# Ledger of designs, part 12: VHH binders against Salicylate/benzoate carboxyl methyltransferase (BSMT1)

Target 1, 379 residues: Salicylate/benzoate carboxyl methyltransferase (BSMT1), of Arabidopsis thaliana (Mouse-ear cress) (q6xmi3)
Amino acid sequence: MDPRFINTIPSLRYDDDKCDDEYAFVKALCMSGGDGANSYSANSRLQKKVLSMAKPVLVRNTEEMMMNLDFPTYIKVAELGCSSGQNSFLAIFEIINTINVLCQHVNKNSPEIDCCLNDLPENDFNTTFKFVPFFNKELMITNKSSCFVYGAPGSFYSRLFSRNSLHLIHSSYALHWLSKVPEKLENNKGNLYITSSSPQSAYKAYLNQFQKDFTMFLRLRSEEIVSNGRMVLTFIGRNTLNDPLYRDCCHFWTLLSNSLRDLVFEGLVSESKLDAFNMPFYDPNVQELKEVIQKEGSFEINELESHGFDLGHYYEEDDFEAGRNEANGIRAVSEPMLIAHFGEEIIDTLFDKYAYHVTQHANCRNKTTVSLVVSLTKK

## First folded at step 17 (VHH)

Design u4 (from t1 with N104P)
Fold by ESMFold2, fold request of step 19:
Structure u4 (fold): chain B 379 residues (1-379), chain A 125 residues (1-125)
Amino acid sequence: as target 1 above (379 residues)
Amino acid sequence: QVQLQESGGGLVQPGGSLRLSCAASGFTFDYYAMSWVRQAPGKGLEVVSAISGSGGSTYYADSVKGRFTISRDNAKNTLYLQMNSLKPEDTAVYYCAKGPEYRPRWYQLGEFDYRGPGTQVTVSS
């Protein structure tokens, strides 16, 4: 990476009152992340922003876990839905740093730490594993420690770890993905997700699938987490209470549906192909999360926070650049599914349409999408 | 009860401009693609332009490309046609038309579910 690129991004410049360790680690990871011509991407920036919002909850729960377990000499942590690359280590770094600072403050030796990175078996774990020596080198410099990194391939809707072995689980922007497209999604033609015009049966189908999936997730993790172990989970959620079908005109799946319908208008996508495609996604509200957790019964809720949601503004971008950032972010998470269903030929055109629609809605006020952070303790 | 009402027609000199409007009601406006069709004296209907429900895609007949601009304001349920560089052959009754549910290229086949009563555009010196 050419050092002169850093001068054009304000967040990479010196800021008073910022933690130098956090910036140095992030900067070093960006320098070593040669996954193409661009060391920054919209997806990478989104993950960093989401972690920054969840950091107080993650730090507090890490500290409380260590104290309540009376400073164990061995800790096993997991990152569920880790993806690939350097961002897989963002939450892990924060957890390890928190543990080491706390142990030093109370004059205890830091534990040995196993870090398990989970994603589906098709994930490119090898790209992430190539960063492990670099991550441990930076950890030795900043914390005088290192950790052991393992891959845990599999669906988090199945067992992933041995019983009573995990102390802390983190997952960010993964659990809104359903195990499958809900059954009985008739009469929602032209839309790949819930819109305000969808039938009530679409909402019930999506909610039912989410309830099954998240209940299964909690049950499985409860077998794997030690008593008084913790989870910190971040969802893409919604703030609507009274109308479960309402999504604002700027909702990212609504904009993608509109973009696909534009391509049908142009004859580039058939209506039957669009009607057959549904996103395996659900954005719960706070009450729906609480109800599943309380009904399942294995975990106590410590915190549940709602935060603003913005896919496009990371620094001081204008609205056009922010629209392109959002398009790139949504493309990154959806393109494999879109290519598998529609083919690769339409993808560039599709996301040009998407970016255009984002700019047309830059001043939308009644945004329904939020980020929900929940922390749990295993009973 | 689909209702479409065109306005903005009139008499204009060659090379002049007009803006047509169409007020729509009785259906979910932003879900449906819309078109402008015209009928010149003694001729059949010709599709002039069409626009997707979102406004993200447009079509223009070759005879008007570069001179006419279709647009929509989904908050006001209104369709527009800006007509510039008008020619005598643009003389016609212009109709606002509602497309079917989304489907490929319906407008190129001259299809539509409903049309308004039309507005007269006359281009003459």
Scores: ipSAE 0.415, ipTM 0.809, lowest interface PAE 2.8, mean pLDDT 83
Fold by OpenDDE, fold request of step 19:
Structure u4 (fold): chain B 379 residues (1-379), chain A 125 residues (1-125)
Amino acid sequence: as target 1 above (379 residues)
Amino acid sequence: QVQLQESGGGLVQPGGSLRLSCAASGFTFDYYAMSWVRQAPGKGLEVVSAISGSGGSTYYADSVKGRFTISRDNAKNTLYLQMNSLKPEDTAVYYCAKGPEYRPRWYQLGEFDYRGPGTQVTVSS
C-alpha cells in the first residue's frame, strides 16, 4: 500500500491576510464577552428558549446514537459556536443526562464523556471556563457522573477535531453566520442585509456564500464524526419559499438598518460607512437546507422542524421591555462588529433607536423568521 | 414618477390647530426621509420639520419646536404634520418635500429632490 497517497488535504489556511480592509470587521465576528449588562451571558434568554424547543430532538438523537453504537464506553461531544457563559453548557447537560438515564434503564455503565466547546479564538472563553466547576458539581449531583471539558478555538469552517473522533455535535444559532461577507454585493445601499428592495444579485450572493460555507461545514464534520454519529443543528431561518427577497418589516437586520439610517439622518453616521457595512449572515429556508445537505451527501436527515421565532417577547412583558430585551439580544451578537466599523461612540444611541423600532412594530403578525432544527446521521 | 400631494390646509384662528397630510407615490416611501417646508409671502423657503425614512428621527425648526409634530405612516405612504398653537407668523404655503437618499442633515441645507404643489395655511383672527 504505497504511502504516497496520503492526500494531505492541504489545510485550507484561510489566508486571513487577504481579507481586504473593507471587511476587517469580520474578524470581530464574536459575541460580547464578560458578565456585564450588555454581555452575551446576560442576554442569552433566547438561547435557553431555543434549546427548550430543540430538546426533544436532541434527546431522541442522543438515545438513538447510543443504541446504534451499542453503548460505547467513551463519547465525545462538541458544542459548536458556544459563545460565552453558562448557557454554553445547557445542551451538554441534557446530552449527558439523556445518556445516563438511558444507560440506567438498560443496566449499562455510563460512558466517559469528553465535551469540547468551540468558538472563534476571539470569543471570551475565560468566562465560559469559569463555570466548569459549577457544571461538574451539578452533574455529580444529578447523575453521579462527570465529564471532561475542553476548549476548541477556531472557525467551524475549518478542521477542529481528529478523524472519526466525534460522536455527537450540537450547534445552536451559530451556523447562520457566514465565514465572510459575500462578494460582489452591489447596490444594497442603506441596508445591512437582504430586504424586499434589495437587488436579486444580493440574494444570490448571500445564498451562494451560504451554500459554500455550509457545504464546507458538512464535509469537515463528516471527517470528524464516526459512522452513525449525530448532529443536531439549530438555525435562524425563514419561512418564505416564493420570494427570496422578502423579509417582514420586523426583521432584526431591517430594524438595525433603519436605526443606522436614523443616525445618518442625524449626522452621527456617514452614508459611506453605512453603505460599506453588510452582515455576514444568512437565514435559509427548509428547502435550501435540504438541498445543501442532500447535495453534499455525507449525512442523512432524520428530522427537520420549524418553530416560531421571537426575540423580544419571552414573557408577559410590556412592549417597551420587549423592545429593550430584543435590542439587548441583538446588541450582544452584533456589537463587536458594529464597533469595529462604526466606532464605540454611536452604539448606545444605535440600540436605543433599535428598541424604539421594535416597539413601533409590536403588532407585526406575519414574521418571516423561524427557528430551524435539523438532526443528521453520519453515513 | 415621484408624486407628492398635500392636503389639510385652510384658515384657522390664532391658537388653533391643523393637520396636514401628504400622499406620496412613485418611490419607496419608507426608504426616504421626508420634510415639510413653507414659504411665507415675500420670504424664502424654510424647512419646518423633517423625519427619517423609518420615523425614528425627527427635526424641527426652532420656530415650531413644541408646537408642531411630524409623523408618517409608511403603510399608507403618507406624511403628516400636526400643527398646534398656530400663530399668524405660521401663515404660508406648506410643501411636502422628498429628501435625498439618506444624506446627513440635508434638511439643514434645504436640499430636497421633489416637492408637492403645496397647501395654503392662513392663521388670522
Scores: ipSAE 0.867, ipTM 0.961, lowest interface PAE 0.5, mean pLDDT 89
Fold by ESMFold2, fold request of step 19:
Structure u4 (fold): chain B 379 residues (1-379), chain A 125 residues (1-125)
Amino acid sequence: as target 1 above (379 residues)
Amino acid sequence: QVQLQESGGGLVQPGGSLRLSCAASGFTFDYYAMSWVRQAPGKGLEVVSAISGSGGSTYYADSVKGRFTISRDNAKNTLYLQMNSLKPEDTAVYYCAKGPEYRPRWYQLGEFDYRGPGTQVTVSS
């Protein structure tokens, strides 16, 4: 999980009067990766694959934005949920390259470009900032240009930029993280998230929290984006039409739930500890996204695409290696929360169970997840 | 209603093998851990083996470890016990049992919610 989803609403900020377990979970959402080497390297290939899938939408919207704004001399772009390291610049590079190529083709001067990298204040921006001179050197070689890079610390469930200052916003695989665990979530025992055995009340709690969070996100960004500015957003999503509880047996939170229940079976984790742990996550379908956007009203939808996203594990030479690779990826996003709640001592065993479960299900080897790409224009 | 039906028992020579099956219905099979328990003539119930709902963790009594293998097919709601290198001491009625709601190490306490009618396994020369 990206730890950036807390304190969007001032009344929901951390408070010392709250219970320790709930606020330990919130604090874990703010942690940068402590086990960095395996965790960050494993995520680099995924980020590149997700950008490659979304690239046609990103390029088209960047070009149309430039044309509709009549080639401004200054462009401010933001990457929301930028994380840390060299991969923070993947989408920014594509945006700058698109702008420069378009300007050259139509014989216009390229604009000055401000690139704002947003993450929580606890993010390791220093690692990313140390890469900025290298990024600008590479940009000068490939595009004969450079850009100005800024950090924008804060939750994207709060205001991040001055009014009417942004032209283009990109965010990828970040907005499915909720600002908090849904408040009225009971009777989902043994599960970290929605599964087919979950009560309808669990679905309603998660959907309600997503609707609040995404509505707030859209409202806040609408104050910061110029008229006719654009957003390109990529979600982990689902294709479910009329069964809101359905998740495939290879869904990563289902596999993690099964792994934790194995540890309960063995006596390494108590059932009460497991029942108290829930993911602040929601994977919307197309209709749910469309409804929030239309109801909020600040943006017009340009594209809304659903893609079967192949994680690529079936090309690996060894089933055990494929299982370990998925386990490492899920560990990278979830370990800080898991350590905060369960302690460090069970984490290696937990992800050994996870890796085993990946290898035991044919669908997990050939897994296709759903990604939703939506592009928006500010009215 | 919970229904458990064992099959696959019979008469076998010492050193032989049998595979027991248990068809389950009336509950969410993959949510619950399952066990095999047996009752030898004149003895109480003994937990032979148990398996977690996902199938990722197993337990074996010392008397059968290395000779018996528990497994489950959650797509078919079926529990299995592969019994190899059978000994006369393995002669018993074998019951398929549904564990309680998930709890730590419940099988070591001999707990279960339901059991089937059982299947007879007889090992003799």
Scores: ipSAE 0.400, ipTM 0.805, lowest interface PAE 2.8, mean pLDDT 82

Design u4 (from t1 with N104P)
Fold by OpenDDE, look of step 17:
Structure u4 (fold): chain B 379 residues (1-379), chain A 125 residues (1-125)
Amino acid sequence: as target 1 above (379 residues)
Amino acid sequence: QVQLQESGGGLVQPGGSLRLSCAASGFTFDYYAMSWVRQAPGKGLEVVSAISGSGGSTYYADSVKGRFTISRDNAKNTLYLQMNSLKPEDTAVYYCAKGPEYRPRWYQLGEFDYRGPGTQVTVSS
């Protein structure tokens, strides 16, 4: 990986909090680029499935948005955290299709649509934009409406768009990434995230950071979205309400922690490096999500759905292959940060360990991870 | 309080097999690497085998490679050592030992935190 990647990624931080030196690897937060075997584009099947699951919510909210805005002649849509690959266009396609169908039904003209694809500047936008011709072709087959695609590089924890310029925001599996590793995260040794053995303070630290980040997100978007505009957001969340520390045995960060500890055991990774690595991630439950939205106050919650988190293991005949596929998926989302912190040399071995652990836990049926789909209306 | 209790030792003929078990309590079992160490009469402690907390990594002394298999059941807080093709030189007291927190290759140095009372393994014709 190009060392320039670490140095050139702008901070996700809205607030210049000086404490950034301890977690320099956070600057490397991005999905694996390209179209290779380890790329996000090649390993985003789960994300695609999740988009399919959220489709009904997206459709309903798109329709309602159009009606509430009295069928505007222009719509601006933003995909926040689009990552790289063709999945970036799935939601947009559904939105446009929904709008066209609706307009036809009510004998209205379809709007012109600007679509802005947002991610960090270091995201592989090239891979994404290569799909634009194909996307346009598909749209023309189904609809006569034109969509104009733009890039919006930047953190979604910063201002991205002009005031009252957006009508619809979609974000899937992006907002569970925090702007930084939580502060005062102590005594979580050997774990890169929350586990049952973590102190309560770790949970509180992560929750606090999530609350800050998501509140900021809502505030920023409230400035950018028109009245009665909408957001459809999908999070990785959790279904546990009573024990905030509990994660199932197959939790992806738990498995990664186990894998890293294996490498520590083998002397390939230092204990100190492992202890210094924490994921800028949080998986909220429905209550936590609601509370942040309600407290911020700029949006009304239309729908909030929880869906099971299925990595597809149930349909694969070969547990080993399933393990490898899951490993590749997690690799695609975490590898840049891991390389930044641990170095490139251990990565293959690390994810071999990960695949092994997935296979060892193939019988785990009680998942704590869920997908949370929330739709919001700007007040 | 950390507790380790070995079982499964005994008398066996050369070429025979034994399976040792170690019941662990008083700590988060899956968090810690575990090891089997042995002490033969008149000799020092030797690390025989070690296993990471998750079980994804193992270590074997050269003297037992290919013959011994270390494993663990974290749900049962139990460590195992399958010993095959036993030799007279394998005669020793075998101890279950708890590894320190995250020390790389601690098993090579024999730096364990706790060990059980041990179980006698005797290989004799």
Scores: ipSAE 0.854, ipTM 0.953, lowest interface PAE 0.5, mean pLDDT 90
Fold by ESMFold2, look of step 18:
Structure u4 (fold): chain B 379 residues (1-379), chain A 125 residues (1-125)
Amino acid sequence: as target 1 above (379 residues)
Amino acid sequence: QVQLQESGGGLVQPGGSLRLSCAASGFTFDYYAMSWVRQAPGKGLEVVSAISGSGGSTYYADSVKGRFTISRDNAKNTLYLQMNSLKPEDTAVYYCAKGPEYRPRWYQLGEFDYRGPGTQVTVSS
C-alpha cells in the first residue's frame, strides 16, 4: 500500500457539520445516510453545497412565479436528474417551504403540490420512494403541509410530461451530461475529454453536441411548462472565454486521463482501450449558455450567474483525506462506465492513481470550481 | 523542435551522490513519458529509469534499484535523477530521453524519440 495512505481516513457517513437542529428535516436527512463504501456521503454533501449556492435564485423565482400566476391552487414541480435517496428532496423542500412562507405572509391558501422526480429508468427510485412518507411527515411538522410525489423515468432529452402541465422545473448538476459521445473525436488520443493539448476539433465536437442537446432540452421543456412557468438550472461550467481548450491540470477528467495513461505505462491497460473511451460531458461558459437559450427562443433569462467554490474538500481535511474523498466522488459517477469498458480488475488501482494525482496537485485542493446558475421564464 | 539538456554530472568517489537535471522544451512535456539512459565506455545504451508523463508510475533497471530515484517537475519542464551510493560501474554518459507517444512498457525495449547530448558521470577513487 502507498505510504501516503497509512493513516485511517475519517468516517465518510452522511453526518456533516451543516446539520442544524432548528431544521429537523435537514438533520434527519444527514443522520439517515446509507452505508456506501465509496462516495455516497461525499455526493450528498456536494448536492447540499450546490443547492445552498443556488438557493437565492431558486427562492426568488419560486416567489415571483407564485405572484405572477396569482397564487394558483395547484402547482406541478419537476426535479430533472433527481438521483436517488434523500437528496432527491433538497430542492423540493426549498420550493415547498418558499411557497408556504409566501402564502402565509400574503394570507393566501397554500396550493396542492405535485412533485415529479425524473431520472433514467435505471435510477434507484425505490430508495427515494421509501423516504416519501418520512419527507411528508417532516414537512407537516415544519411547514404544516404535504405534497404528492411521483416518478418520471426517462431521458430529459425526450418528452417527459404532458403539454402545459408544469409550473416550475429544477435541475442541478445533470445537464452537463450529453446524450451521447460527440461524433468525430479523432486526434484526441490518450484523453477522455478536452484538455490543453487537445486539437481544436475536439472542442468543436463537444460544443456542437452540447448545443444540440441543450437546444432539444429547451424545446421539449417549452412544450411541457405553462406560460410564465419557470426553470432553474445549475451546470458544472467554466469561466475561460479566450481559450476553449483550457482545462487546468487538476480538472477531474484530466486527472482521470492521467491515471489511465499511468496504467498504460505499467502495461495494465492497452492504448487502444484508452483511445476508445470518451466522456459524454460538457462544461459550458456563460456565453455558450446564453447563446443557446437566446437562439432557441422559448425562454427569457431572469438570472445567469457564475459562482466559484471548492468541491475538493469539506472539513479541514489533510492532503490524503482530500485526495481520497475526491477520488471517491469521481469514482461514484464514473465507475459503471469504467467497469463496462475496462473491466473491474483495474478500478481500485485506477482510483489509487487518481487520489495520488490529487495529492500531488496542491492547488487542486483549493481550486475554485465554476457553477453556472440560470433561471428562465417560459414566454 | 525538441530540446533536451542534461546537467549535474561530474567526478565523484564511490559511495557518493549526484543529482542530474534535464531541461526540456519544444513538446508538451507532461504528455510524454521520459527516461534516463546511459552508455558506459565501450558499451551500448542501457535504460536506467523511466517515469510516466504524469509522474504516477516509474521503472528502474535492476542495477540501480534502491539507489537511484527518478522524478519530474511538470511545471518547470524538468526531469531529475537522484543517484546515491554510486559505484565505479555507474561510470557512463547519462542521457535524458523523451519517450514515444504513450505505449505499454516502451522503456523495457530501449525505445525513445529523442535524447539530449548527455552529461558525464565518473565514479573513481
Scores: ipSAE 0.417, ipTM 0.820, lowest interface PAE 2.7, mean pLDDT 82

